# Miniprotein binders against o43075, part 22

Target 1, 293 residues: o43075
Amino acid sequence: MNALNKIPFTRALYHFSRFRSFTTSGWIMSGHNKWSKIKHKKSANDQARSLQIGKLSQGIILAVRQEGANPELNMRLATLLESAKKISMPKSGIENAINRGLGTAGSEGSQVHFIEYEAMHPSGVGLIVEAVTDNRARAASSIKHILRNHGASLSTVKFLFSKKGKVEVNLPPEKRDSMKFEDVLDDAIEAGAEDIVNRPKEYIDEEDEGEFLILTEPSSLNQVAHHFRSKNYEIKDSRLIHIPLEETAIDVPAKDSVREDIQKLIDDLYENEDVMFIHLSILNSHFLPILDE
Short names: E, the ipSAE of ESMFold2; O, the ipSAE of OpenDDE; V2, 0.75 times the mean of E and O plus 0.25 times the DockQ between their complexes.

## First folded at step 13 (miniprotein)

Design M7 (at its last look DockQ between E and O 0.64; V2 from the best seeds 0.00; counts 0 for: pae E 9.4 > 1.5)
Fold by ESMFold2, look of step 13:
Structure M7 (fold): chain B 293 residues (1-293), chain A 101 residues (1-101)
Amino acid sequence: as target 1 above (293 residues)
Amino acid sequence: SPEEISRLQDKIWELYERVMKLRDEIWKLDREGVSPEEATQLEDEVRRLYEEILRLIDEVERLQKEGLSPEEARELRKRIQELEDKVRQLEEKLRELRTQS
């Protein structure tokens, strides 16, 4: 329908306009993986790298189990392999993870489980915590313990979110100087994307995040990701996410105690080896990082 | 008894994972032409399953601290089995709806 086809373009411009308004706050909280903050600390970097390798291994196992070991056909695997390359994950570790996903490493690989924990923080912020684990009891106990330490509890919060596909991209290197937002928008339309957000570079971790965040229906994620890859865009991320519904999203106030409390909870959760990603019912948290400084 | 508690917890978290998958699939069904009222009914059923799972998690943790009697273990296994039956029925219902959509 003409009206439905125009809604994604209007929403993309609306989100960009909202982003300009929110950039002046300087504290915006995000559900992004925080390992980028750890990369800059020398002594913590070794522990952070080991944790990152473990999480990438679990992600690769799950991706291979779900869609096979061919990165040409499995875009989630392709982005995980690129992430593994960036942190210099040993080739033997990558091969082991792929073999575990295929079941060639034995029965232990067949126990990898994807779990989403729904929780509510006392501030009214809802959380969806994605975990991948080969030990459900350990993951459940650890994550529930962390939640309780921060006053949060398992609860139904999915009604605060909508599920979308997310593809994060940078322009093709050879076209960086010749392409503009409207060109990316045209490619997104051709791919069948639902929405697009252009993120200011000062709020992006260039190593792990893309300048353009493209939203899709969940069932269209691979199609949209493949389209952008076929046009030589650099794919930074390709995954399912939960985005906060604007009508119920919390605009976390400037008061430090609420921001500090949520940040501490997020930090503790990401230190857990089974936690892969955290979604928050905070306004615009799906495309803005946590601003530390 | 500690082994029995661990087995109960493993089963509860397995059902948790299955219920989370059901919620994701129901969300997809709305886009695939299921009526809004039928979608709401399915979401209510899954929400009730999720709430029972949360109650079971809390109950097992309480019994872990207080000790688990044979009577309490039997009651807990019965509740878990009833929950699994409901999860299975809903999984079958969604599969049926997909073939007819």
Scores: ipSAE 0.011, ipTM 0.441, lowest interface PAE 9.4, mean pLDDT 75
Fold by OpenDDE base, look of step 13:
Structure M7 (fold): chain B 293 residues (1-293), chain A 101 residues (1-101)
Amino acid sequence: as target 1 above (293 residues)
Amino acid sequence: SPEEISRLQDKIWELYERVMKLRDEIWKLDREGVSPEEATQLEDEVRRLYEEILRLIDEVERLQKEGLSPEEARELRKRIQELEDKVRQLEEKLRELRTQS
């Protein structure tokens, strides 16, 4: 009976008290949606818009492939569709992305592949790079080239991670002043969540991220997301993620030189058109930015 | 030919995806408490296949730069076919385990 170490809810709160003092400048969290990165970096020129549309399309494809095409059940898809509307993405492009996600889009040449590239950095940081591509060979060559430029190589690293569901939520607007963390915790417990983190406001992009990060079993993700939606929470994200195992996770603050190297690698990977999401075997990287001490 | 290398690469990456799926499914079975000993054996087999695929990826990339002889192409096709056969066997074993649970 391998006791799945249910991380007691109480320990997550204690680690946050240590991070209050870090004014972390501009570090890109592991597991940020590539969409958020593109939104912040690129000025509103036609090329930037084309890239944004491309990334939203890929995001929609991936969301549909993972959790289906119903935006009432797929909270990630709902969020992506809202983003697509905000940037005036063509309806035909949205429909095409949904169809590609369902595997119903047209000729053999339009098949989209979801690939997870596993890599090890010389620092001991493992990476899972999620890519969505219509050309496996191109994507592989490009991603491998980036990895090599940073001294990383393809390797088995999923053993450094646990697959979990993640739901990011904000409080119901009507209850922002009345609800406490304890109330959110009760809702998370009722939903069947495993853990909940209240992120400091300094680390939250209010447009793209939730104040509360809820972790779930992979099979419970949709149920938990729906429960929070039914309670009128604002769902910011809902996805499967890879959480670093505490036993093997790299504590980056203890290794400052590693931080800059990993950040450069992540930045270069996120510039690749096929890369959608990156998971790191860095302690707490799934919900906190890699902080400078 | 560049086209032959591209075809070999596509096939290797297809096998990569299949092996990743197998691993994820085996880990799911292990979490569900389905035959821990058999799950461990399957995981070890999948790990070996993954390592073999990684070696093939590196070898084909080397040959893309150096050039691919007809003899090397034949040998790579043979190795890829052997891997595909092993992957198929594991996929079948996994299906059998799921039906028995």
Scores: ipSAE 0.376, ipTM 0.735, lowest interface PAE 1.3, mean pLDDT 79
ESMFold2 (binder alone), look of step 13: mean pLDDT 81; pTM 0.795

## First folded at step 15 (miniprotein)

Design N1 (at its last look DockQ between E and O 0.02; V2 from the best seeds 0.00; counts 0 for: pae O 9.2 > 1.5, placed apart)
Fold by ESMFold2, look of step 15:
Structure N1 (fold): chain B 293 residues (1-293), chain A 101 residues (1-101)
Amino acid sequence: as target 1 above (293 residues)
Amino acid sequence: SPEEISRLQDKIWELYERVMKLRDEIYELDREGVSPEEVRQLEDEVRRLYEEILRLIDEIERLQKEGLSPEEARELRKRIQELEDKVRQLEEKLRELRTQS
């Protein structure tokens, strides 16, 4: 008699298990929200804002390189352009980033490289560090130096991960009080999504992240994002990610010194201007931001 | 000398990227069930290239601190060229395997 009669038992438990995970203090969460880490300093100084604008530009370059410059067909680009408007990024900077993503002749700047560096921390946590740079030797040397300062080293770790599409959404504003998780789950199933996670608001930056994280096959990313947009959901993010394989993911205890070591490493990496995203082989790290005191 | 070290670093990191792409392509062939014995041999060769690239990265970094002699530069260029030739051979091998499968 209720909505759960249409939902397979395994689908109904996804929300419950994720919620139980969020009620425990001391989860180590990392790697998927570089803008949240930048905002933690919240000094509003010129350095922090310049870094955010630079990394947003890199995001636009990457999105255009992968799926073109038409925001109607490239949902990731569309969300990045909305973020650029939110921080008042200059129009000329946006156009330059788009042109660099297209690789047009005579555009400002040299060619850019998208690079994934794979590394292992002594704790057994694997890292994938995504970078966009016009100087590969500089970026590689800087990232390697940061890794070595924390005891990490280059190592092949991609086998610890699976590549997926990620769509982050908030409920339609006019239906925020009336819609339930079951409604979002039904929409995700209809869209052909693989998984859905409801994140507690205390662990997200509501301006840049969505309460619902939708996982997709990589080839279905834009189709799923478009489906949610057509239902008037607010799209906060849409991109490809590496998620930890559950079989090998590490569950790092809250009070372990390893947690602090990993957090410091991630913070240092994100302060590097070439670093875009960091993925970790830590349980549930793909849907939770890094906690800070 | 600084420009020469920069050129060597750029090349070796370019080879790092190409070897990681080869690893990814071989992984896809393995998932498709293409010739398991040949895939295993390719994986082993890519692993050896990766390990040599890491050794060269560390060697170039060390010589950057100590100073690079003309003889050391020639030796490094030779080793990097040999690696690039092997990478090109594997890239061509994979292209042929993809088109024939």
Scores: ipSAE 0.651, ipTM 0.877, lowest interface PAE 1.5, mean pLDDT 78
Fold by OpenDDE base, look of step 15:
Structure N1 (fold): chain B 293 residues (1-293), chain A 101 residues (1-101)
Amino acid sequence: as target 1 above (293 residues)
Amino acid sequence: SPEEISRLQDKIWELYERVMKLRDEIYELDREGVSPEEVRQLEDEVRRLYEEILRLIDEIERLQKEGLSPEEARELRKRIQELEDKVRQLEEKLRELRTQS
């Protein structure tokens, strides 16, 4: 099967013409670095910093649990460690997170669990809420409470999604001025990627997010990530995600009440200490912010 | 030979996919609260296998550029076979855990 037929060339370029002035001010997309979003919302509050550190810690725990403690092999861990460095996370906290991920943190109460909560909002938007917690019962109770406060309920919604790999990259620093999107596309094809999106800088946090979002088959995630790394790309994120199926995804216009309601729900969920990532059955929510027009 | 490298690559990526499936299934068991200690042991084993696979991927890629000697090819085949055996054992353990739960 010709590798050229996998990447729909048309999607990468066409989506941006509709995106007018993105006011970054409010919208938490599914699939963004949660700690970056928290930083922007609550930058001046010690509680926000504590929450960010907590979220990074949980992310490190999960990454180590899933793919080991070697950042040379675990691209997700590598990105998390860079994020931890940027926010000046204490070394002891990083080490503790790694140890907890390895299961070597000796206290009986230190077992960390990964849980996905599936929920349906009254708008028809499905949610997958990824949580990392040492207390399943607390996490479940808290998340259910938040969901209920927004009229959402636990429901099977995985059928609204396709599991994919996501790699976010920036151009190699030495090639920033010379490299074109076509070159990145060629590299993505060579890597065995399924799709690539060039995200405008106005839609990304340049510190924490990649300009290019590469989608992969779940099994190809690390291959693709390593390929881009071998070509000196800056890997900003590497993870498995749930992509909304186009057939069932909700198209939420920028000024729709549904968007506001979902945003409030997401905000409250991300304020929960156990919540790591939220996937939405909203069209393009995995790579594009729902723009406030 | 380029053909041998291609075969090794195909095999190591097959194992990668199998380990990724195992990982996903183990996480599902963890979410269900099935045999927490056994699940943890499986997670640790799968993680080790994953790391070994990634090391082999990197090594094969290096050897693809540098050239693969018959001795290196033999060693890689041996290591891949050992991984395949371990993956198979984990798949079986996971199956057993699912049937007991």
Scores: ipSAE 0.012, ipTM 0.231, lowest interface PAE 9.2, mean pLDDT 78
ESMFold2 (binder alone), look of step 15: mean pLDDT 83; pTM 0.822

Design N2 (at its last look DockQ between E and O 0.67; V2 from the best seeds 0.00; counts 0 for: pae O 2.4 > 1.5)
Fold by OpenDDE base, look of step 15:
Structure N2 (fold): chain B 293 residues (1-293), chain A 101 residues (1-101)
Amino acid sequence: as target 1 above (293 residues)
Amino acid sequence: SPEEISRLQDKIWELYERVMKLRDEIWELDREGVSPEEVRQLEDEVRRLYEEILRLIDEIERLQKEGLSPEEARELRKRIQELEDKVRQLEEKLRELRTQS
């Protein structure tokens, strides 16, 4: 099967025309800006910083547990370490997180757990809430409380999603003015990617997100990430995600009450210290914001 | 006791994680085309277990608010043990399928 048939060229281009300028305050994105959202919403108070550091620490622990402590081999870890540098996370905190991930932290380190909570909102929007916690019972109680406050309940919803790899990249700094989308597409095809989306800069946090979102088979994630790195792309994120299935995904209009309700739910969930990532069964929510008109 | 509820909660969420892992592994086998009929049976069993776990989670939370009697605690422990046994059986079946592939 021709590699060209895997990347639907038509999707990347068609979505651009619908997106008007949006303010960052009015969009729902699935799986974006765990720590950047905290940075932008909460004034640089000590509490917001503490929450952000906590989430990065948990992310580092999880990344290390899953794929080891070598950032050259663990692209997710590499991206998290970059994020940690950007927020001036204390080196001791990073080292402690790595050690906890390795299980080499002294006997005092509570076991960290990764949990995916599946929930259904009354609107028909399914949620997968990724949490990292040292206390399962506390995390469960807190997250369920938030879900219930928004009318959502625990439910099987993973059938609404397909698991994929996601790599977010920016152009090599030395090629920013010379490379075109077609060049990035060729690199994505060569890497064995499934899809690529060019995201307008107005729709991304340039500090934390990549202009190009590459989708992969889950097993190809690391290979694709390494390929882009070897070509000197700036890797902004590398992770497994849940993509909403088109046949069951909710199309949420910009001015729909559902959008507002889901945004409030997502905001409350991201304020929880244990919540790391949220996936939504909303159409295109994995790469495009749900815009307020 | 609050401690007993906490233990039950920890155990049920452990089972939740195990079932989630099991489900993901079964879906990988499905994608690989391994033993389609057996995989479908495992998927159905895992779905049932997941739904039962969700029911127990809700029940434990209800009892956390209302209070947990010794009789209710014994019943919950029994139900959780039965779930654990089923989860273990599925994990073993999955291991067997992987070794045959």
Scores: ipSAE 0.097, ipTM 0.598, lowest interface PAE 2.4, mean pLDDT 80
Fold by ESMFold2, look of step 15:
Structure N2 (fold): chain B 293 residues (1-293), chain A 101 residues (1-101)
Amino acid sequence: as target 1 above (293 residues)
Amino acid sequence: SPEEISRLQDKIWELYERVMKLRDEIWELDREGVSPEEVRQLEDEVRRLYEEILRLIDEIERLQKEGLSPEEARELRKRIQELEDKVRQLEEKLRELRTQS
């Protein structure tokens, strides 16, 4: 909404001290990220697995619609296909999702809508809820109902965020014991990344999250992701995100009742089949999860 | 009827999406050299559209619970059509500003 919604990019952001400062500030927390907790709670249940498959299918449809069906040119798709493989999503389901993204004759009768809902929690935390649905009215009604149950309401909050690219990586398998943060930093600078964060392995879900989180300008996302892939890094995630602006982000400490209510809201939203991603105006939420204690 | 209410809900939420996209595009006009006063006027117009959308959302939900009379349906359709006309005009204005830049 105003000039403070954009953080100017300068050469100072690529200085070595800037990367190290980002690494040492506010990034060590307990537990796993939100998606990992939801996945673990659901992994032993057929209903939970069905929800995961549905969300992957919708993600594949979106990625194919936007960047095509070639995983070598579409890093978002490549990441989603690896996730689908990990949960043994049926090959017919994957093919169907790709065909729906391409708009083939078998999928042309169903229109998919890509919607961002903006809301404010009473604590002052802003939320952006990304959804993919074939029924706009149903999705909107369900999400609005969940928000109301937690005292949140529709409100414009995008000014609390900056749009960035995010690439999460693990070290190349053959170099896991020999590479150091400084080597990954050098690769990030060469790729044209904006920032890098090293997350301790005890605070990530190694199946779905990378130890190194790379931030990029939105237009550089695929270039940076391809650069790391070309150096044989394992890509765990590659997508556009809304990162909270530090000057307006809310600090929500563990064991605060506000934090517990926000966690319940997020859990309820992710139970909805149409919800794909949730972004929060919480300090450091772009690289640390909101944890279930 | 339930079908008519569902169609009205689908339309108003479609307009919600379009207005939010207009907001995002207007923010980019400031960086593209459009005058600050013209950007402010466009932002005010989008804000007014957003507020009307929220009012319509709440009213449609109320009428879904209470039942929709023919007169209420006509008034809602009129308000939604007027809103869509304003959204289309703003979308066209933004396209014109970008081609003139």
Scores: ipSAE 0.576, ipTM 0.851, lowest interface PAE 1.8, mean pLDDT 76
ESMFold2 (binder alone), look of step 15: mean pLDDT 83; pTM 0.815

Design N3 (at its last look DockQ between E and O 0.64; V2 from the best seeds 0.00; counts 0 for: pae E 3.6 > 1.5)
Fold by OpenDDE base, look of step 15:
Structure N3 (fold): chain B 293 residues (1-293), chain A 101 residues (1-101)
Amino acid sequence: as target 1 above (293 residues)
Amino acid sequence: SPEEISRLQDKIWELYERVMKLRDEIYELRREGVSPEEVRQLEDEVRRLYEEILRLIDEIERLQEEGLSPEEARELRKRIQELEDKVRQLEEKLRELRTQS
């Protein structure tokens, strides 16, 4: 009996009723496409573009190392390549990243490392900061400096989270006007997904994010992603994430000082070249922006 | 020396990554229902190691700012080696558990 049959239809709907006007200037959600966020904040600056390219390059390297260089088999790589196209990343940069991931680049390029930093903010919000770096010591020092500047300290916080797969999809272009949420739900059930959230378009970057956020068991991520792809869904993201446990997640009101403090911390972290992804122990932060009321 | 601090930092972060990997693998075993009691013991050991690593990271950074004496460097190397030995033992226990399942 698929877990989806146990999820009351009411939970997805009940969260929608609280969604008032999202301003795009609002919360950086945990699990957002960082490249999109950087693009929107700094798109006019060559430095921001360089940062985006660097982060995409690191992401590509990591994806290739983990699951190979075939985007047909590596859905995470496929999504990263699409992101790279959107920002007009140089082909040579993409090729170099793939080659570094394969270890075939004749450049004895410094070994790229994936690191998760766990931290606790004074507010009680736990953070998992994912970094990809060729210099562990530099990345550690820089990230910890940012954390300290915001009063956060290294701490064990993974107990506040559940590891899940996330697939973000849009409807097949040819079916955008004909498919309903119920059809997507059926496809999610068939794929073996655990949950599905329909996100209002006003809460997503339509260019870089998916309208439908599908949660999976970690082991089912690739299967679910491939299933949706086989049905011609547009895959916007496919990755493992840390979802805050409801029992310990902090409910941060939109106009709370905690929100502002956490937002500043997240902004500073995402400006770091090595930071790839941030997870927060904030209620629903994995799929919903913390909206200003 | 700054070079010694850098080496210590590299080692401690390597151990951090190894412990993170161990933790993830242990969570997978737990989800699979493999030897629940043994898995709980491993989780507790990994948690303790993780906390000890975090303390060492903080200590190394403090000493990076204050300066590292040869005696402090020797002590840190010793503590890191002890952690490395514990991490290796857990990695082996985990391998053994996987082969038995």
Scores: ipSAE 0.026, ipTM 0.493, lowest interface PAE 3.3, mean pLDDT 79
Fold by ESMFold2, look of step 15:
Structure N3 (fold): chain B 293 residues (1-293), chain A 101 residues (1-101)
Amino acid sequence: as target 1 above (293 residues)
Amino acid sequence: SPEEISRLQDKIWELYERVMKLRDEIYELRREGVSPEEVRQLEDEVRRLYEEILRLIDEIERLQEEGLSPEEARELRKRIQELEDKVRQLEEKLRELRTQS
């Protein structure tokens, strides 16, 4: 309770100092929304949009199954619906996904499953691959095949990570010039957050990511997200994540061949229709991208 | 036969998911006052189940490439059923341990 709130303040100051000294190059993107991967692909826009719609649909199905169809009570669903609006996803597609999540009449078919595949790359980098699929065998077979092509294999790696809540926000538009980082930090402490990271705007995908990343205990995720919404912050994302433990995280510099090998693996995995997110045991992998954009 | 292989793969990956959930639940027992020795024994059992699942995955993949005989299918179904029985027993043991605590 009081102890938990005090820890976020101390941790936020530590992270803030680290980022002020951080180099601007050489990082591999990980743990980011796979829509970011689609946008960076140079394939035709029609194919990229179709893939985005499909992955949004799977996300909506899962969110509804887990927390219900009321976006006022289901923050993850609310965020997904906002993303669907941005890409003009057809209303019938949204309704279909919600009905499949509820399991109602007219939405018969395979149940949607959330699965985490744990793997180890030969470099010692651990991967947690989140998948949402209506066909376990297909998803597992294709993911295992991709892993094998890169020399990786199924392995237990969750101990390399800590489960946290993540809320990504931007400042309220009407208060952009009047609010300072200290105000955001105060709001995070008041909300019961564990930590806060200020990300430079040049390193974020503004469609899917926020300038401020708020870390929470998993049980506090919804409380923290609602607090920031009540303060009129723009919520860009709200979800559970696996954040790498600092003591075992691997630092992969820009010119290391390991970096390129892992990027190729990540790219191949994200092209799989069932893959939603990839968590890596790479230092700062949830905070900074791998490309300077 | 191709449909049978797909059904076996579906089952083994379902068991994979259940075993990984058991590992996570057993880890949380440390906070609920279960003896460290009993937790360690449960973790060892889950590890053995996980390793058998990985062996079955590799075996099914090999037989899919080489062709699956009726005898091989029967042996795989037997191993998978034995594994599911062990997973179910461990799931029940964990439920009982939580209600008694």
Scores: ipSAE 0.364, ipTM 0.759, lowest interface PAE 3.6, mean pLDDT 77
ESMFold2 (binder alone), look of step 15: mean pLDDT 84; pTM 0.828

